# Ledger of designs, part 15: miniprotein binders against q5jf28

Target 1, 318 residues: q5jf28
Amino acid sequence: MERERLIKTVEAILRGAGYRVARLDLKGSCFDLVASRLFLLLFIKATVNIDTITEEQAEDLKRLAKFFKASPLIVGLRSKSGELEEGVVYERFGIYALRPETLYDALLNNELPAVFAERGGLYVRINGELLRELREKHGYSVNELAQLLGVSRKSLLNYERGEQAVSLDVAIQLEEIFDEALAEPIDILRAKVEADLNVKPETPLEREVFERLKKLGLGLVKVKKAPFNAISTEDDIRLLTGIDERKTRSTIKRAEMVAEVGRIVNSGGVFILEKTKAEVVSEVPLIPKESLEEVKDADELIELIDKLKKEIKEKLFS

## First folded at step 9 (miniprotein)

Design qa2
Fold by ESMFold2-Fast, scan of step 9:
Structure qa2 (fold): chain B 318 residues (1-318), chain A 120 residues (1-120)
Amino acid sequence: as target 1 above (318 residues)
Amino acid sequence: SPEELEKKIEELERKAEELAEEIFKLLEEAYRLGDPEAIEAVAELIYRAMFLLFRVEYLAEELRKKGDPELLKKAEELLREAEKLIELARKLLEAVKKALEKGDPEAAEKLRELAKRLLE
């Protein structure tokens, strides 16, 4: 399938560039890959057609990126308008979208893209101060250069002030006239996004679990389109928190995904279920919600999690 | 021609994925031990090979649509390069494993530098 090939390609690019990567196999998730290297952390949604991404998925992706101080990215091949172009950055719900070839160039060739698509056109942000300096050095007045480029005087002044991007055609003309690189790269690896981290739980069980975790002193960031339902935080504590009525195949698979994601984002994981016997799946404890009444604060919850994980390891030595 | 190309792509993808799985397990161990550099170099080779195979698949699909002989030539060149990287990764992995088992981090570092130079 096209999507499977795309995800494998993105993973290969990231790993080839020295990133540690965790991949998700979860329908409807806001991200398919999370990757870290040095101080960079990326949450990536891979989809053949970027228009299939929902607003809910985009909101959750931005929440995760904001919380973890990571960059969200969409990697895809086309939109309703046709094939995406290499070297061009597109946008979907405020998130950069680009081809795998563009990501490859950024990560393996150290070549960030500079062209972005907007309203059916291609544009480039330029160094306006350098443009003004080059214009003056070459003896062009504002009117003369504007006429040469086929733009208005107002547009040229806005270009020089950094208030307006130029069309790709104008960017090419400027490079021909001045023989200088004027294009500003788009730092797709350090994109910052805004998101509301204060989202309410939706199900009765989620509401109950959230209230119990809040009593322990934990802050909560709700997500809907991920293998976990919330991120639980207190000072330096971070827990990817799953919530389910009962243990199902889905619960086990999501716990495995939480373990992998947690490894990349340096966070623990826990699943809280309506009723279950305490157990551990891939280093992620599954505990009954009643266990939250047995601990007094966040530190005791972490102790419970660590104790459960150690019990499994000790059994290997028996 | 396109059927033969598809067969070769699938064969190399399978080999690359098998080798990548082995490399990834060793890389996770190396991260825990604090000396991942040599294994990272091997991982880079195999994942670059996998990216080349993705490009070959794209060219193969364009070849089916357009019938351009130049696309076939390009696809074959990329396949040869991918196969070369897979072979190098396998040989380098064995050498790195040997150096690490003997507790020789200097030898492992030299192998990392060699891998980077070969990619140039």
Scores: ipSAE 0.012, ipTM 0.390, lowest interface PAE 8.7, mean pLDDT 84
ESMFold2 (binder alone), alone request of step 9: mean pLDDT 77; pTM 0.739

Design qa3
Fold by ESMFold2-Fast, scan of step 9:
Formats: sequence, C-alpha cells, structure tokens
Structure qa3 (fold): chain B 318 residues (1-318), chain A 120 residues (1-120)
Amino acid sequence: as target 1 above (318 residues)
Amino acid sequence: SPEELEKKIEELERKAEELAEEIFKLLEEAYRLGDPEAIEIVAEAIYRAMFLLFRVEYLAEELRKKGDPELLKKAEELLREAEKLIEKARKLLEIVKKALEKGDEELIKKLKELLEELKK
C-alpha cells in the first residue's frame, strides 16, 4: 500500500512535469518507472526504504542507465537511519536516492538539491573559485577564515580548489558571512554512472540465443532484473530481448512491459522462445529460436520482426 | 498543554487525509481536459496541493518526535505554519474542482496566478 502510493506519486510528478512515462509491475525489477522528456531519460527505482535495494538491482539499473545514456534514480521515504530529508541527496551503490518532494522541486520548481548525505553527516559542494574571490574581497586571510569557520587551513584550501565538500553547518556560515549563494546544485537528472556491460548469459538457452544473435552481428548487454534478458544492438538498432523456454502468462505480461518500455526508450522488442508458434503481443513478436536460423544478419532479423507485425495487423483487420 | 497539542496534530492529520483522498481522482479528471496547456496548469496545481499536504505530514511527525517541553512555543509556530499549508491546499483544490467541472478558462487563469504566488 505504502509502496503503491509512492510509485503513483512519482509517476504523477513525472507526468505533471511533461515526461512520457512507462510503469512496470514486476517483482524484483531494478526499475519501476522509465521516463523521458526532451533530451532526458530516467530509470527510477521506487522503494519505501532505500536500504532494501539489492546490489544486483543496483548493478542492473546502472547497466541500463549507462547503455541508454540515461540517469538512474532511487526515490524513497526512509533508510535504516530514519526518514529521508527533503532537499537531501542520499546514495546507495553509486545511485542517487531522494524523496519525492525533492524530485518535485527539481522538475516543477527548477530547483536542484545541493545537500548530500555521507558517512552520517550532511554536506554541500561549493563554488571554490567564488569562495576564494569573496574571501579576498572581504579581506580575510586563509587562516583567518578557517579559524572563523572552525576548520583547518588545509580544508579551506581544498574547499577553494573544489576538492572537498563542506559540512552543512559550514555552508550556512559561509552564506551568512558573504551573503552570496555558494552551493553547487547536484544534477540528479543527468547523473552518469559506471557499469560493466559485459555480463555473461546464465542458462543454456540464453547461451544458445546469445551465440546466435552474436553471429548475426548483434552486440548484447545482459540484464537480470528487468522484463527482458538482454539488449541486442547493431548501429542504431536496439531490441529489448526476452528469452523463455515456453510461453506463459509471465511471458505475455513481460512482452507487454517491453512494449511500453520500448516506446519510452525508442527501442523495439522481441521474445525468443525454445518452442512456440510465432505470434505478436502488443507489437512485440514472440518467435521460436529456430526462426533465427532463417536469417543471416541483423537486418534480416529486423525484416522478420516487421513482417510478423504486419501479418498480424492484416489478420486483425481482414 | 500537551493534550491541546495532541488534539491539534490529530485535527491537522484528519484534514490532510480528507484532502489527499480526492487528489488521485482530480488527477485522472485533469488528464481528460485535452488541452495540453490546461492539463499542465491543473496538474501542477494538484501536485502543489499534494506536496503542501506532504509537508503538513512532515511537520506533524516532527512535532510528535520531539516531546520536548522547551519547544512548546516553537511548536505553536509550527502548528500555525501547518494550518496555513492546509488552507492553501484546500483553496487550490477547490479552484481545481471548479475548473474541471466546466473547463472554465477563467478559473484556469486564476490557478496559474496562484501557482506563481506559491512559488514566491
């Protein structure tokens, strides 16, 4: 109930800010929402307690973000330490985490957060060049300002060089002394993450499908915590690729999710099954593994997908 | 007194919950307007009201968390702030309801003015 409310709230914020949004109802997924607007693409994991996110979910979220040149984001309400604060950015496994109110301010008030939580404290990155300029303009030596702030000379020099964040208390003191905005905003909407895109397939069927797709000239990025098993790529071709032994209710639901996600990330979808009759679910073809033997390269695979989509369309309206 | 404070917090929570109950229904209605500019304005007003209510909930939790007699005078200021937030949310949602009833262009314009004022 609390989690459902959170997801609905985040979706409402994104849509109200003009984003196109797709929502997933998939247990264990690394993301719950994907949203795009203009040049921004966000993969969002919504969880009431940000500490419940697993390392596996975080790694897959970062892989998707890196591949699509998107920003990953966790939206939640609390941690093991208690309620999250508005305007404060937290971090789990290299991913920014924040309250829905903070996201609202960023998207609808054009006000990015500046405070981040680290090692049990609150910190702010400041404009070091401006700090040095203001210090000199007001006649403070490095030692004098350091003593006034209650910090070391080395810390103050690091602040001015942009090499060290200040505590929230120091940030407040600096704004009171100089009467200037020194805080640097945290661009939560354009976060860049590092991730290893070379993850190997885990099942015998996945290995067979991956080898066949590679022989067709497609690059592959494996994911585990998503409605698809891989992203297949060749130049500008992107296919959200599902792999299953057989068609089940789960396969159909994931194909529907793949269709919605694909719409937002401008990618096609396909499901490869060990044995099935070729069909289309929400414009996502489900094809038997043996059909991959009928094509010689990535272009022919796309032709097969387009042909199947057209044949189903004609049957529905004939 | 502590008993008076508890009653006021409970009343704030009740009022916030009653207003929140209507928010998702109003959002669904707003997205049916068909005019992208009107949808933007009305949806933003609804989201603003939602976040005023979240801030009321946060203030109520802060008041409950710190049962410090030293903060009794400060608690009265926080209660007044929360009451003002509820009143702002109520007025905003009332104008939203009227705008949605008839697609009233004049009321949508009024919402835009209020949103700019709330942004300060």
Scores: ipSAE 0.000, ipTM 0.279, lowest interface PAE 12.3, mean pLDDT 82
ESMFold2 (binder alone), alone request of step 9: mean pLDDT 75; pTM 0.707

Design qa4
Fold by ESMFold2-Fast, scan of step 9:
Structure qa4 (fold): chain B 318 residues (1-318), chain A 120 residues (1-120)
Amino acid sequence: as target 1 above (318 residues)
Amino acid sequence: SPEELEKKIEELERKAEELAEEIFKLLEEAYRLGDPEAIELVAELIYRAMFLLFRVEYLAEELRKKGDPELLKKAEELLREAEKLIEAARKALELVKKLLEGDPELIEKARELLRELKEK
């Protein structure tokens, strides 16, 4: 399918640029790929039509990005208005959205996009100080240059102050007049996002587990649209935390995904279940909720997780 | 010996200067591209090595004046640390260069997939 081709293309671009990549196959997830390169981290939602992303998915994507100090990104091919243009940055719910060709240029050609779409138009932020210098150097008054560009005097002053983006047509005209690069690149790889990390648990089981983990001294960030339900934290320790009533095929697949994501984001994983025998799936321990009552603090919980990983490995080789 | 120490200092200073020149050239380029963090870390390693080499020169001079065997031992120890940092910087630089350059086979595969995505 087109979606599968898109995801494979994005993965190939990331790997070609030297990123380590983990891919998720999870319906409704806020991200489909997570990628790291040295100290750079990207959470990517790949969707053929960028208008299919929900507000809930966008909020969770921004939470993950904020928590991990990562950049969230949507990669897609079209919107309700038609095909996305190469080199153009779109926005949905405060997240940059762009074509895979634009990502390719950014990562493999070191060519960041400069054009963004807003309210049916294409715009460019320019170096306003450089614009003023070039205008003065070439002997244009504010009125003369404004007339030449077909804009108001007020707009030109706002451009020079960096308070207003120019239309793409004006950006092209400016570069033709001055023969200088005026466009400011959009740093899609270091997007700053704001998100509320203080989201409350939804189910009775989640509330019980969250309350217990908080009593153990762990900080918690709730997410809904991911293979885990929360990120548990204590100092430098991070655990991608799954919560389920019982072990199902879905639980096992989500634990496998948590292991893969954890390797990219340098975090451990754990699944807490209402009732289960302690076991390990792909380096991710599955422990019964009652085990949380047997430990006194976060350090003991981490010791339990490490002990289970070691004990299971020893049994597999005996 | 003091003669071996001086020879090794000169060798490592030359290697550090050559590596620093390459690192600073790439750092300038990385600033233009908006991704200086990885190169900045490599630069920190080479700066630390150069500082240790400066300390070793000072200790070598004191050794000539005072003849204290402990100064020679300390200088040799710092020289070994400088050598390790230079080698770490060189390996880190090669890794960063490979990551910046990418894998030509994977890059071509990405181009092929982009063409397929557009055409069919």
Scores: ipSAE 0.012, ipTM 0.536, lowest interface PAE 8.7, mean pLDDT 83
ESMFold2 (binder alone), alone request of step 9: mean pLDDT 78; pTM 0.725

Design qa5
Fold by ESMFold2-Fast, scan of step 9:
Formats: C-alpha cells, structure tokens, sequence
Structure qa5 (fold): chain B 318 residues (1-318), chain A 120 residues (1-120)
C-alpha cells in the first residue's frame, strides 16, 4: 500500500518533469522505474525503508547504471533511524538515497540538494575558494573565523582548500555571516557509479546461452534482480536478454516489462528458451536456444529478431 | 485506552486513504488546465498534499508501535500532529478543486501561494 503510493508518486514526479517512464512490478527487482529525458537516464529503486535494499540489489542497480551511462537513485521515506529528512542525500551501498520531496524539488523546482548524511551527522560541501575570499573581504583571520564557528584552525583551512565538508550547523553559520550561497549542490541526476560488469552466469542454461552468445561476438553483462538475465552488446547493438527453461506466465510478464524498459533505454529485447515455439510478446521475440546455432554473428541475430517481429505482425492480417 | 487509540489510528489511516485516492485524480485534471502558471501551482499543491500524507502514514506506524500505556501522553501528541497534517492536506486539495473550477482567479492564486509557503 504505502510502497504503491510511493512508486506512483515518483512516477508522477518524473512524468510531470517531462521524463518518459517505464514502471515494472517485479518482486525483488533492483529498480522499479526507469526514466529518460533528453540525455538523462535514471534507474530508480523505490522503497519505503532504504535499509531493506540488499547488497545484491544495489550491485545490480549500479551495474545497470554503469552500463547504460545512467544515474541510479533510491527514493525512500525512512531508515532504521527514522524518517529521512527533506533536502538530505543519504547513501546506501554507494547509491544516493533521498525523499520524494527532494526529487520533486530537483526536477520541478530546479533545486538540487546540498546536505548529505554521513556517519550519523549532516554535512555540506562548500565552495572553499569563495569562503576564503569572503573571509578576507570581511577582515577575518583564519583563527578569528575558526573561533567564531567553533572549529579548529586546521578544519577551517581544510574547508577553504575543499578537502573537508562542513557540518550543517557550520554551513548555516557561514551563510548567515557572509549572506552568500556557499553550499555546493549534489548532482543526484548525474551520479557516476562503479560496478563490476564481469559477473558469471549461475545456472547451466545461462552458461550455455552465454557461451553461444559470446561465440556470436556479443559482450554480456549479467544481472540477477531484473526482468532480464543479461544485456547483450556488440557496438551499437543492445539486447535485454531473458533466459528461461520454458514459457510461463512469469516469462510473459517479464517479456512485457522488457519491452517497456527497452523503449526507455533504446534497447531491443529477446527471450531465449530451452524449448518453445517462436513467438512474440509485446514486440519481444521468444526463441528456442537452437536458433542461436542458425545465425553466424550478432548482426544476423538482430536480423532474425526483426524478421520474427515483422512476420508475426503480418500474420494478424492474414 | 488501547482500544480508543486503535480506533483513532484506524480513523487517521481511513482519512489518509481517502485523500490519497483524490490526489492522483486531481493531478490528471490539473494537467488539463490551459494556463501554465495555474498548472504549476495546482500540481505543486497536490504534490505537497501527498508529501504530508507520507508523514501521516509514518506517524500512524509510530502510534501502532507505541501501544504501551506508559506512552499515552506522547501518543496524544503524535495524534494531534497527524490530525494537523490531515487538515493541511485537506485544505490544499479543497483549494485545488476551487482552482480547477474557477481557473486563474487572482484571489485563489494568491491563496495557493500563501498555502505553499506554509506547506514548505
């Protein structure tokens, strides 16, 4: 219930800001929404309590973000410590986490957050060079301003060098003393993350399919917590790739999700099954594993996928 | 009493649910307004009302955890806070309805700006 309202609210904020959005309803997924506008791409995990996110979900989210050159975000309402504060950026496994109010302000009011939570405190990165200029202009020595703020001389020098963030209390005092904006905004919409893209397949079928796709010249990025098992790539070709033993209702639902996500991330989709009749679900072909042996390279696989989509569409008129 | 507290929590959740159901309906209606300034104000009032309802849901959860009779006075304070948030959300949505009916009426636009300052 509460989670549903949170996801709907985040989706509405994104759409109101002009983003194209795909939502997926998949238990345990590393993301719930993917959104694009112009050159921005966001993968968003919405969860009421940010502490419920697992390390495995976070790693997959970062993997998707890194691969698509997108920003990962967690939107939530609370943690073990209580409600998340509006305007504050939290961190969970290297991913920014924030309230829907904070996302709203960033996207619809052009107001990026500047406060971040770390080690139980609230901190702000400031423009250290501007701080030094304002200090000198107002006639404060390093010792005088440090004493006024209740910090050490060493800390003040580190602030001016940009080597240390200030506490929220110090940031507030500085802006009151100088009547100038010193806080550096946190660009939550262009966050860059690191992730290992070389994750090994886990099931015998996945290993077999990965081996076949690699022989076609495709690079592979495995994911576990998504409606697809891998992203298959060759130059500008990208396929959200599902792998199943047979067609089930789950397969169909995930293929529908892959179609929606693919439209946002500008990628095709395909499901490779141990045994199936060739068919298409929401423009995503479901093909038997043996079909991979009928093609010579990645380009021919794309041609097969496109041909299947066209032929099945034409059957509707015949 | 624990029984009385439970009834009050259920009433808060019921009111929050009703308001939440209205929010998404009104948001769709707001984007149909022809005036960009009115769309922006109305949409923000709706979002601010939704944000207040998230706080109400949190307070309701806290109240359920505080079923302990020794914390009765703190429960009364949390109940009063939640009721104020419900009232603020209801006030925002009523103003939204008036703006949707009368458009860019200058008095309503000014009331919307005043309320947004209070809700931020």
Amino acid sequence: as target 1 above (318 residues)
Amino acid sequence: SPEELEKKIEELERKAEELAEEIFKLLEEAYRLGDPEAIELVAELIYRAMFLLFRVEYLAEELRKKGDPELLKKAEELLREAEKLIEAARKALELVKKLLEKGSDPELIEKARELLRELK
Scores: ipSAE 0.589, ipTM 0.820, lowest interface PAE 1.7, mean pLDDT 87
ESMFold2 (binder alone), alone request of step 9: mean pLDDT 66; pTM 0.565

Design qa6
Fold by ESMFold2-Fast, scan of step 9:
Structure qa6 (fold): chain B 318 residues (1-318), chain A 120 residues (1-120)
Amino acid sequence: as target 1 above (318 residues)
Amino acid sequence: SPEELEKKIEELERKAEELAEEIFKLLEEAYRLGDPEAIELVAELIYRAMFLLFRVEYLAEELRKKGDPELLKKAEELLREAEKLIEAARKALELVKKALGDPEELIKKARELLEELKKE
């Protein structure tokens, strides 16, 4: 499939650039890859057509990025308007979207994109102060340079004030006239996003588990489109928290994904089930909901998780 | 003895130089990729070890002139600290290499996959 090739390409680019990568195979997830290198953390949604991303997926992706101080990215090949162009940054629901070739250039060639697409055209943000200095140094009046570029006097003044991006054609003309770099790169690897972290639990079981975790002193960030239902947090504690009625193949698969993601984002994992024996799947403990009543605070819950992880590890290597 | 200290200093200096050369090559690659911080931290560990070895060499020379047994104990303590830093640098370098993987092979694979996407 085209999607599979896209995901493999993105993973190869990230690994080639020295990132640690975890890949998810979860239909409907808000991200497909999470990647870390030193202090950089990326949550990536890979989709052939960027228009297929839902608002719900985009909001969850931004929540994860905001919570983990990470950058969200969409990597894709086309939109309803056709193939995405290399070196051009697109946008979906406040998230940068770009081709895998653009990501390759940013990570492996240290070449950040500068061109962005906006309804009906390609644009570049320029250093307006430098533009004004170059115009004055070369003896051009505002009207003279505006005429030379084929733009209005008002537009040129807005460019110099940094209030308006220039068209790609104007950016090219400016570089030819002044023989100096004016384009401002788009830092796709350190994107700031805003998201509301105050989302309510949806199911009766989720509401019950959330209340029990809150009684233990844990704060909670709800997500819907991920292999976990919430992030549980208190001081230095971070737990990717899954919630299920019973242990199924889906539970096991999601626990495996939580283990992989947790290693990249430096967070523990736990699954809270309505009825189960306490056990560990891929270093992620699965505990019955009743176990939350047996611990008195967040520290004791972490102790239980660590104890279960250590016991199964010793058993496997004994 | 001072002779035993000198032999141990030579051994650790050789190990430090080997690690420094390897770190230097990886710094070149890390700068090309735009993220040298991890390699710079490993380099700092090795340079700290080399400084401690220089201090031990100075103390060994002073021991030869004065014959003070207390200087021998201090030299041996600094030598153990240098060994720990060299070992920490070696382990940290292995973690950095693991994170970088085989960059040429990974870059080649990424390039091949990009070409395949264009042919579709």
Scores: ipSAE 0.000, ipTM 0.422, lowest interface PAE 12.0, mean pLDDT 81
ESMFold2 (binder alone), alone request of step 9: mean pLDDT 74; pTM 0.661

Design qb1
Fold by ESMFold2-Fast, scan of step 9:
Structure qb1 (fold): chain B 318 residues (1-318), chain A 120 residues (1-120)
Amino acid sequence: as target 1 above (318 residues)
Amino acid sequence: SPEELEKKIEELERKAEELAELIFALLELAYRLGDPEAIEKVAELIYRAMFLLFRVEYLAEELRKKGDPELLKKAEELLREAEKLIEEAAKRLLEVAKRLGDPEAIKKARELLEEVKRLE
């Protein structure tokens, strides 16, 4: 139940800050919440212990964030080392991890964190050029300031060159000495991540469907830990693409999730099945893979999707 | 005195618990009314209040450890902010209930609004 409380808390923070939010109830998913406001888009994984996130989940989260130009975040309460500290940014697999209190301060108080955890210590990135300027204005030599801070001359020079973050203790001392803000905030809401978007399909059905979609001119971004199997893309076309052998309760629930996520990320959805009659679930068409052979390119696929949506709507109002 | 501080902490915790109960009642009323726009708007206010109450509980525990008067002041400020958000949510639900002409919902919303004001 601790996880449920965490997810509800994160959702509350996002909605309280005016974000549109879609929540997923999908075991093993790389994200639990996707949220947008203005030009900001966040994919969030909520986990009580940040060390339980798998490399596979992290890679998929970064892949989604890279494709949608979004920021990935892990929100949690503890690590193997104990409780996470408020105002401190942690990292797992290249993804920022932080407490819900830190997210609250960023979104509702406009207070970005500045402290990050690394190799068992707490550190702050500072404006090295400003540090040098303040040191010179106050008449401190490199040796004098280094002695006051309890650091080596080499470390101080590295701080001023922007080559080394300072410890939290040093950052506090600098604030006391100069009475100026030197800390650089960590922009957790606009994090840029790198990920390989060219991942191969893993099942025979996925390979067949990918090959058919590629013949239509669509590029594909494969994901494993999401309510869809791939993002199909060509120019301004973006489709959250599910692939299943047959329609099951899982397929229906995932289609509903795809519809909700699609609204937040401004993308369409489609499920391609080995065997099915054409139908629509929450604005997401479910079509047989043979339909891909009936269209000549991506544009005709979109026309088919739109036609199916319209036919269902017309039947309901007939 | 330590005895007076403990009493104030207990008061904060009790108020936070009562406000949390009101939050669940307000959400239940919002869902019963079934108006999507009202549900979304009220949920936003309630979710903000819920998180503030979580912060109050955390600060109350820290206050027990440190005895710092600034922590008490901060907890009281957050509690008052939560009260205002919950009051606004109750008022919005009352207006929606009136618009929909639901007498039971109107009565419920008024009772919840009075309860919030009692705690302020």
Scores: ipSAE 0.005, ipTM 0.318, lowest interface PAE 10.4, mean pLDDT 85
ESMFold2 (binder alone), alone request of step 9: mean pLDDT 86; pTM 0.876

Design qb2
Fold by ESMFold2-Fast, scan of step 9:
Structure qb2 (fold): chain B 318 residues (1-318), chain A 120 residues (1-120)
Amino acid sequence: as target 1 above (318 residues)
Amino acid sequence: SPEELEKKIEELERKAEELAEAIFLLLEAAYRLGDPEAIEKVAELIYRAMFLLFRVEYLAEELRKKGDPELLKKAEELLREAEKLILEALKRLAEVLKRLGDPEAIKKLRELAEELKRLE
């Protein structure tokens, strides 16, 4: 399948660049890969056609990126307009979208993209102050340079003020005329996004669990399109929190994914179930909802989680 | 000609498959060493090579559709780059194994390196 090849390609790029990577095989998830290296954290959605990403997936992706101070990224091959071009940054719901080749160049060749697609055209942000300096140094008047580029005087002045991006054709002409790099790179690896972190739980069980966790003093960020239902916070502690009616194969699989994601984002995990025996799956405790009634505050919950994890380690080392 | 192009595509795919097999052998060897720093550096080279081979596969499909000889040249360039990365990974693995005193493993890696060079 084309999508499988795309995901494997992106994973190879990230690992080749020295990133630690966790991959998710979860239908409908807002991300497929999460990757960390040094001070960079990336949440990546891989989709063959970037138009297939839903607004709901995009909102959750931005929410995760904002919470973890990470950069969200879409990696794809085409849109309804055709194949994506290498070196060009596209946009979908406020998230940068690009080809795997563009990601490779950024991570392995230290070549950030500078061209972005907008309204059916290709554009470049220019260093306007440098443009003005070069124009004056080479003896061009505003009108003379505008005529050479085939643009209006007003457009050239806007370029020099940094108030307007130039077309790709104009960017090429400028660099040919001045023999200097004028393009401003697009920092796709440190993108900042805005998202509303105050999303309400959707199911009766989720509402009940959220209310209990809030009473324990935990802050909560709800997500829909991930292997967990919320991120629970208390001071410097973060928990990727899953909620299910009962332990199923799906619960176990998602707990394993939560463990992998948690490794990359430096967060613990926990699953809260309507009815179950307390146990641990891949370092992720599964606890019954009733256990939340036996705990007085967030600190006691964290202590319970740590106790369960240590009991499993003791059995492995004895 | 179309018939001549198909043969070149088949040759490209065959070479890419041989390099992909070498990559998986190297990755297995790297993870068995237990030296975290050496493993990380070798794995990085191997994953870069894997990316290039995935691109070769994509270009081969496009070449079959369009018959554009520029795509063939690009695929061949990527294939050579992948080979260089694999050889560098082999060299680093051989140095680690030499320090560990495993001459039989070193001999096997040298044999693999010679096989890869013959793919030219």
Scores: ipSAE 0.006, ipTM 0.390, lowest interface PAE 9.8, mean pLDDT 84
ESMFold2 (binder alone), alone request of step 9: mean pLDDT 77; pTM 0.742

Design qb3
Fold by ESMFold2-Fast, scan of step 9:
Structure qb3 (fold): chain B 318 residues (1-318), chain A 120 residues (1-120)
Amino acid sequence: as target 1 above (318 residues)
Amino acid sequence: SPEELEKKIEELERKAEELAELIFALLELAYRLGDPEAIEKVAELIYRAMFLLFRVEYLAEELRKKGDPELLKKAEELLREAEKLIEEAAKRLLEVAKRLEGDPEAIKKARELLEEVKRL
């Protein structure tokens, strides 16, 4: 399977570069891997054909990246236009998409890509200020250099202002003329994205739980394409929050994923269920919705979570 | 010929699978030894080798589609790089096992894995 091989490869690249990694086995998730090293945090969607990612998945991926101050990435092999090229950055719904080889070079060879694909070809952003300095130092007028490159005067001025990327051919010509590196690398590991964090709950149970958590003083960020339904926040505390009607095998698997993801993103986890006995799965408490009525604020909820984790730990050693 | 090309691709895939099995065994041994710094260094070498094996498998599939001899040459070069990384990982694990002195079976296993890599 191409997909399984791709995910294993991306995980190997990250771990080989010294990242801590958690992998998800969740159909339809907006990310398949989350990886952390030092101050870098990456949420990665691995898909053989980058065009298969949906707008909903992309929005959730950007939402998670924005909330955790992380960089979102898509790693894939193909698009509708054919195979992706090594060293070239593509874009899907505002998210960088690239080959595993490109990620390998960035992480293990310290070689960031500089070429990006856009409708109409391959392009490079250049250091416009340096271009202007080199042009003036070599005695070229704007018109003279534009004519040498086969571009308009307006385009050259836009290049020097940093307002327009050059074609790959122009970038190569500039390097030959000036014998100087002008290409600006694309910092794929520190991409910043915008997303609306104010998304409404979808199900009646989600609405009830969200309303109760808000009354306790928690901020909430809804997500749809993840092993949890929301991120609950209070000051420095954050909880990856799952919501289900009952404890099922799916609930247990998602709680295990939440535990793994939480370790990477430094967040706790909790599952709120309509019907359950209080218990803990992989350090993630599963509590009945009724327990939310028994606590007065966010601090008491955190105390309840900590108490449940401690009780299970003591039970294991008794 | 197409038949000769298929045999060469099968040989690449066989060698890649053998190295993948060795990678799994080396990674298990590294964690068994429990020395965090040595494990981190060995794991880095192993995961780099895993990536190279992925590239070999991908190039083998492309070689089946296109028949381009340059893809075969590139796959063989990457396979050799992977072998070198795996051999280095095995050597480091053997030195870690010797230094820890707590498990003669781990030392034996590390020697066996190193010898298996050398035979490739």
Scores: ipSAE 0.035, ipTM 0.540, lowest interface PAE 6.2, mean pLDDT 85
ESMFold2 (binder alone), alone request of step 9: mean pLDDT 83; pTM 0.824

